VH-VL binders against q9m1h8. Designs and how they scored, part 35

Target 1, 233 residues: q9m1h8
Amino acid sequence: MEETMAEEGCCENVESTFDDGTNCISKTEDTGGIESKRFYLARTTAFEMLRDRGYEVNEAELSLTLSEFRSVFGEKPELERLRICVPLRSDPKKKILVVFMGTEPITVKSVRALHIQISNNVGLHAMILVLQSKMNHFAQKALTTFPFTVETFPIEDLLVNITKHIQQPKIEILNKEEKEQLLRKHALEDKQLPYLQEKDSFVRYYGLKKKQVVKITYSKEPVGDFVTYRCII
Short names: E, the ipSAE of ESMFold2; O, the ipSAE of OpenDDE; V2, 0.75 times the mean of E and O plus 0.25 times the DockQ between their complexes.

## First folded at step 17 (VH-VL; framework fv_ecleralimab)

Design N1 (at its last look DockQ between E and O 0.16; V2 from the best seeds 0.00; counts 0 for: pae E 19.4 > 2, placed apart)
Fold by OpenDDE, look of step 17:
Structure N1 (fold): chain C 233 residues (1-233), chain A 120 residues (1-120), chain B 107 residues (1-107)
Amino acid sequence: as target 1 above (233 residues)
Amino acid sequence: EVQLVESGGGLVKPGGSLRLSCAASGFTFSNAWMHWVRQAPGKGLEWVGRIKSKTEGGTTDYAAPVKGRFTISRDDSKNTLYLQMNSLKTEDTAVYYCARDYGYWYFDYWGQGTLVTVSS
Amino acid sequence: SYELTQPLSVSVALGQTARITCSGDNIGSKYVHWYQQKPGQAPVLVIYDDSDRPSGIPERFSGSNSGNTATLTISRAQAGDEADYYCQVWDSSSDYVFGGGTKLTVL
């Protein structure tokens, strides 16, 4: 009776240390540490996004470490202190405001309170709301009462910068003249351009709007630069 | 509120000249492409020409029937669009509208128009 | 030159749905815009980019564009909808092109 010792193959859990800088927020019980880290990541990505949209961003904000962030804002940051207000490089009179919302459901009341709070801000031409909760339809409608465009981002969408995972193409937004010249040059109709959807994460990151055309330049060594155009639909 | 107000229309003899003006308000005029569109009595709309924003070259384009005779210009400091019409013909008789292109190749705001009558 | 063709007239009974067509070669590849013009008034944009409505335009107005035909649809027609309607496109060879206009009569 040969006892075939079943060698229990120790499936060595190869902890694939995906050294992707997305340190898995270990379920460490330090809820405060997790929250501060989320805000750090989201705020950093927001600054990067604003830079890439042509806003004037201080390099110190882009290079801020988590430790430095926690030193400045604490483990439980005050949401108002996290706000970003920066001017457009091309027009310093135009400013964008980034507001970090709390974990509470966003209601019409919340939106109105925010509207009152920012009403004294001169030169706001756009706002981004970073959401930690779902916004109801009434609150969404209330956002249309602002005198400028309001964009919303779930905080989860800002925890990782989508552009860092892709070979960083050079993105240029064409003006109307440049778009017209492009269409004329290639004898194209407006809808014949390759497209990106407005809901696309790339489109949202760059704040692109319907009918805008972007020039995307990919640099591939040794082949050189590849240029493509995309229209937002 | 966006407003466009045309002026300068009137009666002119064939071969004569007339200058139309369009006063703009309620928006950043300098960023807009501005157009002239005309409508002959009892007829449809006909594009006359445009002038682009200065930031986009400030170039002008004209419809074939008016090319070489009409000139569009703008004074951004005065928020005013102009249409210089030379060598006027009877077929140029129309209500001339000033229109804004602040989007992409459509006219979102129109003036009330000014009547130009070319008659002997 | 690029050309747009519209019917000369369309009639609709009060409360019914009117459809005004605008035909052009491969017009579905272009964005179509629509203007309402009442007698003695300037044109008013009612639809842009095939189906988008400017602020203040009732939801009764809608647009579609495919193939060689764009359509302006006016649901629940009202007496106040009686007007001339013009389609318009931009063309790379012809610049801004209007249709001939359609007179909508509300019966």
Scores: ipSAE 0.569, ipTM 0.853, lowest interface PAE 1.1, mean pLDDT 90
Fold by ESMFold2, look of step 17:
Structure N1 (fold): chain C 233 residues (1-233), chain A 120 residues (1-120), chain B 107 residues (1-107)
Amino acid sequence: as target 1 above (233 residues)
Amino acid sequence: EVQLVESGGGLVKPGGSLRLSCAASGFTFSNAWMHWVRQAPGKGLEWVGRIKSKTEGGTTDYAAPVKGRFTISRDDSKNTLYLQMNSLKTEDTAVYYCARDYGYWYFDYWGQGTLVTVSS
Amino acid sequence: SYELTQPLSVSVALGQTARITCSGDNIGSKYVHWYQQKPGQAPVLVIYDDSDRPSGIPERFSGSNSGNTATLTISRAQAGDEADYYCQVWDSSSDYVFGGGTKLTVL
């Protein structure tokens, strides 16, 4: 597979950052296509996920209504227009790309074509594929040829933001040094932390790797915050 | 089949320089952290240094005995890891191994090593 | 600087259980990895994260880690297990640290 410098579809924020001044009062309410609703829900969840991972996400994208979404993208959105490309807040030179895949089977040919589209290396450090079909074994293996981590999510898993169905705790990801300081200050052995599996929906939501530790803070009244720490296994 | 092949070892006088290469195949080289680990004749393993994947910044870290004298680099287009060794000392005499780390702080695959001898 | 210590040698009778220790200050709070090295060969990972086996490593290799000691256990020792064994951790002050190695002899 050959790399190309296809920057046109990556980090084009015009569609993701514009303010749609559409007056909803003047619009006829409609059930719309089920396809547009699925993309709206998944795309909104993706923006929330990226914000929670530390990416710079415009608040207008987070507050977009279904009616506004349909005014911008239509009842049968073109998938390329749905792409998301946003920079990491802590290092704006690093960007993540979210690609919405069609209903066609995803093959090695499909993965190679995508690789060509995004093969310029200016700042792209991660990619998420939102899937509507299963990837065969060879297509899954082909994703490892990308020069960065590629995650996949079935669109069905993004129709609802899973963090909204659990009391929305504050989540802080500890770096390597913070983890070690925590263990030393509290005289803990490495294995005394509760675990989360790599397959866990929250682990996948935040893109966490083995050995990372998360601090989870639940707000409780009147006793204040409840804190727990978990290690990815 | 994963393969790591070191080359460039040989005899060098103290104060000299040498550049080692490690050719990688059978995996996505650009996703891996790559390391150099050395073993003096009849002695144990000693970590030399690491270079992270480019998506994680491509930064390097070195063991204290080699810092300032050794430089690790990578060329992802050629699937190749390099070790530039300057100001060599007799204490640097060792077999030098190339090792793979997927960011989990252990070495899941090792090359066969290349011998560097620093002797007057 | 963080240091790991291992015995220089361990002997085991054929078919018996060998135990190789790796000692360090509060090593139980670290993940310990083990490598096997046969003469003239490169090291091979046999245990990672204290007790996990890579694909292809037989279940008779096991590991544990608690307090100040990690242990590699080889049950039903075979002649082919004769090798040098190294433990390894990551440490925030010393980065990647290896033990001095243990020569396992199968009698």
Scores: ipSAE 0.000, ipTM 0.421, lowest interface PAE 19.4, mean pLDDT 81
ESMFold2 (binder alone), look of step 17: mean pLDDT 96; pTM 0.968

Design N2 (at its last look DockQ between E and O 0.75; V2 from the best seeds 0.69)
Fold by OpenDDE, look of step 18:
Structure N2 (fold): chain C 233 residues (1-233), chain A 120 residues (1-120), chain B 107 residues (1-107)
Amino acid sequence: as target 1 above (233 residues)
Amino acid sequence: EVQLVESGGGLVKPGGSLRLSCAASGFTFSNAWMHWVRQAPGKGLEWVGRIKSKTEGGTTDYAAPVKGRFTISRDDSKNTLYLQMNSLKTEDTAVYYCARDYDYWYFDYWGQGTLVTVSS
Amino acid sequence: SYELTQPLSVSVALGQTARITCSGDNIGSKYVHWYQQKPGQAPVLVIYDDSDRPSGIPERFSGSNSGNTATLTISRAQAGDEADYYCQVWDSSSDYVFGGGTKLTVL
């Protein structure tokens, strides 16, 4: 009767405290606390994104703590109060609107209602919809009825700022002249550049458009800087 | 609405000079690359030259047939593009269009053109 | 110099589909743009970046570009589509290049 001692392998839960400030939303937060935190994170990232796109953003909005956010907006924020409307730094007459959508399915009716609601906003040249639900094909088509470009972001994509990763390359957006010079210098055609897709998270964050070229500089110690170019397709 | 309106066309003798103007409206003119394109009677479109935006250097480029004879300039304060044509030849006879290149290397808006006739 | 070749003329019956080609060496690596020009009028952009349509251009107009040939397609041809059509590219050595133009006749 050989007692096979089952070696209980103590799986030492190495709690690798990745002290990266992405505090795992502990399961114990009240549902209201979770919602407010999501809006806080998404709104903060939206401001950062708008800043990086060249919009005029108040630094106070970027430095707002979760506690301060909850003090201003409550645990169950009103979606209309979360809206961001900021001017472009290069043209203060051009404004972008960020709208936070509810958890209800987004329909053509929802889009039309929004269109009516924002019709009085003067100087809107762009809009961002932060989505918490799926948008059907008809609703997507209805977005094309706006007189300006409408971008959509799932709220999940804004919970973390993709640019805050520790080893982010330096990114520079080439102007038209710089792009032309690049292509001429290397005897390249427009489509011969390595590409990034428009759906890429980086492309979306910076609001890059088709045919724009980005210069990406990777710093690798001790080898130095590596530069690559990518064209948006 | 974007509008481009050419003027200054007319009859000129070979070796003569003419200055065309293009008045732009409905957009931020200073940010646009502006072009001249010509079309000889019963012929196709021919690019003449361009001027870049001031923010992107404001440099000019010309097609080989007009290089050294034609000069493109702009007055952003007046939203006006110019084409100075010197040493005109009979083969320069064409409708001259001003066109906008606001994005990447295509002409999204055109003027109605102005006719230049070079004849003895 | 970079060159673009178009057929001199294309005919299409009313309500049928017209196809106008533009040929160039490795044109598929470039973006192709198309202009419509009616008699006595300025050119109008109808397709840019191979397949994109400006606002106000009917969905009947479409573009494609691959290999050595770009194609402008006009579905359900109408009498008002009778015009000259020009393809255009940008080239690193030749700058802005137009095709010779194609006369579309609607029968």
Scores: ipSAE 0.795, ipTM 0.958, lowest interface PAE 0.6, mean pLDDT 91
Fold by ESMFold2, look of step 17:
Structure N2 (fold): chain C 233 residues (1-233), chain A 120 residues (1-120), chain B 107 residues (1-107)
Amino acid sequence: as target 1 above (233 residues)
Amino acid sequence: EVQLVESGGGLVKPGGSLRLSCAASGFTFSNAWMHWVRQAPGKGLEWVGRIKSKTEGGTTDYAAPVKGRFTISRDDSKNTLYLQMNSLKTEDTAVYYCARDYDYWYFDYWGQGTLVTVSS
Amino acid sequence: SYELTQPLSVSVALGQTARITCSGDNIGSKYVHWYQQKPGQAPVLVIYDDSDRPSGIPERFSGSNSGNTATLTISRAQAGDEADYYCQVWDSSSDYVFGGGTKLTVL
């Protein structure tokens, strides 16, 4: 019946959510609403990731709701306003910058323009680029000219915080001293620890480097905790 | 650029004492593990000991031949590493190098060394 | 305590490949680091973590480590490669251990 009558509701023209629309009236996608939701999710995950890496993150950013985000940034946020710059808790003179890139292909020219924009930023010791398009090899090579490390994350990888799974174990990163004590206590050599690969999502989430050791604690029922150690490879 | 400069070497009699210094620049000294490595004339390299960063406990460890006689300390406000050598033996005659241990347990930068001669 | 053994000397013809060995019990379970020392100079790191090169070290320098033997390989040997070479490990019981050193002579 709905084929020719555009003015009619479909089945239930009652309240609907932003992202679901109305089941019967029409299936429409509000591109602005979807875009703002994607940036909200990725930005929230980025803040959680930075907190877990030891950066000083305002609790208000972690608790921001989608509606509050949209009130501040709009349905089609300006990417420049989404940037995050926060200090390292252990050394507040060191700051990390998170930049949300657009949908245009990322070229050497794009990277050089970003370099110029940031060249006056003192205290910047790391940067994360959130990508909406693929970055070619030449653009990736250009990132190495920055005076600090630059990581890249496809925005799709940040839409869900992987550490929020219902069955996530506790992960603690050992410093160099703690690793040494672990090896001495068990009379182990460096290469005798089980490995965890660099590409692992948790390794990337925490920004872990080769040869670092993580302590993984699984809490299973009232039986108690069990602990394993893994070395980044 | 990272720079390590040792000083305080010289001639001392057996049983005597001597204190070496290593002035550091070009990196955050307080975050680094610092070491002393020595080399007897015409001989190979020998690890002497280390001091860890304060954040990781600031503790020291020594090679068996010098344990109990040598003391490593650091002054992070002056970016300076020290080696106090007591009860010196002729076997302690060597060039003493200051070295940085930045990553996992190897020496990426070395000073020029300072000569200690223990002779009656 | 843990010990590392190196040959006292190795000779190589100019332009040929030199191999310097470092032997130790189960050394393949450890990371091996290599230093070059020219007369009157401080040691310089040339290989770390078995096979990685610091910035500024030519790709002619390479390393490997397996079983009881680690090897520093210098391809296309040059006169400037003539030096003493030391291997080094960290050991859970003996801490930092150096090999005795190998004098490389380029003929």
Scores: ipSAE 0.549, ipTM 0.859, lowest interface PAE 1.7, mean pLDDT 85
ESMFold2 (binder alone), look of step 17: mean pLDDT 94; pTM 0.957
OpenDDE, look of step 17: ipSAE 0.790; ipTM 0.954
ESMFold2, look of step 18: ipSAE 0.533; ipTM 0.859
ESMFold2 (binder alone), look of step 18: mean pLDDT 94; pTM 0.958

Design N3 (at its last look DockQ between E and O 0.79; V2 from the best seeds 0.69)
Fold by ESMFold2, look of step 17:
Structure N3 (fold): chain C 233 residues (1-233), chain A 120 residues (1-120), chain B 107 residues (1-107)
Amino acid sequence: as target 1 above (233 residues)
Amino acid sequence: EVQLVESGGGLVKPGGSLRLSCAASGFTFSKAWMHWVRQAPGKGLEWVGRIKSKTEGGTTDYAAPVKGRFTISRDDSKNTLYLQMNSLKTEDTAVYYCARDYEYWYFDYWGQGTLVTVSS
Amino acid sequence: SYELTQPLSVSVALGQTARITCSGDNIGSKYVHWYQQKPGQAPVLVIYDDSDRPSGIPERFSGSNSGNTATLTISRAQAGDEADYYCQVWDSSSDYVFGGGTKLTVL
């Protein structure tokens, strides 16, 4: 059952050319290849996301190719080897952990097992779970027992880095003082800025929290730069 | 556990000076904006002033009744907030609280307060 | 300068719902925070950002804010809720402003 003949004459997959001109003669089920590619894409996006959030990320991880990834981790990577643990650049005592979860349903038992496994990791201040399955209500509640912030991302949300979209505006996160000065300068109150919702993909990518303000600069419009400010809600 | 402990209160005559301290623990003091809030006996809460984190400029601001007489400072190496009070008036008689402003402009933790009495 | 007005006192029967108001011009454009102060004690934050509750504050405490009035609501009032309550905002011109305080009496 490894070899499946093509039904449509010429093969219509990524590589559409054939040597001998016949129908696709040999197809293989490369479940490991699909799985490893998904982990590669998600892991690369995770490193880019952590870099953009201010964590110290090794450049070698950002430039790793799929073939190099498969050479190190194999076609069916062991999930524990995929974990990422990197320090915050501004405070190296604080580390974030990224855990790649399997395809089995995520229950309270699996969350508690994870908690035990990581109890020896000194300096953890945040964690990201990359999910391949639904997390039930009780498992979600169990995440609140961690002494630090836990975020979840479906692996599908990490297969493409959303910041690489065409005509990306420049995004700058204001600190508390910068937000205060913005409001004073324009005689505005806190709730009078336009909003971005927490569910917005850029908000989630940068890990932004309610009441933070982002400065968005559109730099290549015909009339020059346009700056707007949005407050997370 | 976040803890704020004021000290240095006492009796002082009008025109005198006094320095209050607030020892902080259980959080990254250098990232917080720190405030003094006072409460005259039997009266409500009154904001006295604030010092911002060093990374955000370290600037101070004060309520009008105390401008020019009170000076707020901080020593991040000692996790300590200070209030230097000069030219004290009887109207400055109050319990003085230090308070933490960590998020966006509210006081999530308060000290126990220290009493300053200005009388002749 | 921006000012907040609270009633001087509010009474509530044991087990009933207390409502403490905080009035200010266009206060709905600001986030309102509430503090509880029992005699001889420091203030304690009970509501922030209009309606959010810090850890350790019972769900009986809730808040709302719209127009010119913010309200702290204490359901199923207990004797231990008897205290002074202060509202507070940040204002772009006046910085940190407290209300005058409301004494809640549980009968």
Scores: ipSAE 0.512, ipTM 0.843, lowest interface PAE 2.0, mean pLDDT 86
Fold by OpenDDE, look of step 17:
Structure N3 (fold): chain C 233 residues (1-233), chain A 120 residues (1-120), chain B 107 residues (1-107)
Amino acid sequence: as target 1 above (233 residues)
Amino acid sequence: EVQLVESGGGLVKPGGSLRLSCAASGFTFSKAWMHWVRQAPGKGLEWVGRIKSKTEGGTTDYAAPVKGRFTISRDDSKNTLYLQMNSLKTEDTAVYYCARDYEYWYFDYWGQGTLVTVSS
Amino acid sequence: SYELTQPLSVSVALGQTARITCSGDNIGSKYVHWYQQKPGQAPVLVIYDDSDRPSGIPERFSGSNSGNTATLTISRAQAGDEADYYCQVWDSSSDYVFGGGTKLTVL
C-alpha cells in the first residue's frame, strides 16, 4: 500500500506589487491637497519635458518632493509662482515660459491679459500654457498674436510623464545635415520615412516640428541596440 | 527684417573671372544654408550651388554646369556670402540671386539679384 | 537627373481660379515649393511644403501634391497675380530642382 504522498505544490502567489507610482489619490485628501498634488506632478513633468527639449533646468526642481513643493508653494499655490522660465542650453538668449492657467474658462480677454503681462519679458521665444479648462476657438486664435510659438497642454497630459512608461529609448533629433545624409544614404525621399503625427503625445512632449527626424535607439539586452528613424508630419 | 543684397555683377570676357557678394541681415546668418540661384535672360531659375552652415559641416555643393569653375564661400563674421566665378562662359550670363535655405530645402528669402554678362 | 515639368503658360479670367501644375516622377513623395516672380523682380516664396503659406501670402494661394503632380491654385485671380510661377523640389540625387516656370496671364 504505497502511500503516494501528494506533494501539495505551494504556488506561492508572488504578488508582484507593481508599485505603479500612480499613488491613487485617496478620495480623502482635502481638495487643497489634490490641487497641490496636481500642480506638483504637472510642474515636475514640465521641467522634465523642458530638460528633454534642451532647456537649462535646475536639477533641484526635478528632484523636488511633494512635501517640499507644498512647503514652498502651499496647498493652494499661486499660479504665478508656479511659472517656469528657463533658457535654451544652446542659446541662453532664448527663453521658454510655462504658464499655469486657472480653472476658469480661458477667454480672449484672459489671453490678452497674459500677453500684456509677459510683454516685458525679454528673450521669450516660446511659451507653454498648462490648461485646466477648455480653450475656445477665439482664445486659440488670440494665441497666434504672440510673437512666438505658444503650445497648450491640458494639465492631465502632464500628470504623468509619457517617457517614463516607455522603455526609455534614447531620442536624438537630427539636424538638417544629418537628415539629408540619412535620406541620401538610403535613397529615400522626405515623405518616405516612417512618420509620427504632430498630435502624437511623444511628438508634443519633445516639441518636435513638421519634417524633423528623430533617431530612436532601443537598447534590448542581449540583442543590442535597435535604431529607428521617424519623421514628423 | 531679412535682407539679402547681391553685388559684384558686371561685364566680363569669356575665360574671365568675377566675384559676387551677398550681404545678409535680419537673421542669424551663421545658421543658414546659403545658395546661389541664377536666371539667364528670358529663362527659368537654375540652382547654382550652396554652402551649409559651419555647425553642419560648412560643405559646398554645385550644379554640374558650374562644378570646378565656381566656388561658394562665406564669412559669418561679416554676414556675407561669396561666389567666385572662374573660367566664365557666355552661357553663364544671368542674374545671380542669393537665397536663404533656413529650414528644409526651400528658399524663403531672395536678394534682388546682380547681373553678370559674359560677352566677347 | 530629376526633372520637373510645368506648362509654359496658363491664362485665367479676372476673379476666376488658376491652376498651375508641376509634374515629376513620384513628386508626391517630395515636398513641393512654389515661387512667384514678377517681371524685373526676384522670386518670392508663395507656397512651401506642398500647401503651407508664408506670412504675407494671401489665402487665395494654395497648394496640393499627390502622385506625380503638384498644383498651385490661385483663387479669385487678380491682375497683380500675373507673373511667372516656378515649382521646386529637393531630390536626393539631383539636389535642388526647379520647374521650367509657368507664365500666368490674367485676362
Scores: ipSAE 0.794, ipTM 0.951, lowest interface PAE 0.6, mean pLDDT 91
ESMFold2 (binder alone), look of step 17: mean pLDDT 95; pTM 0.959

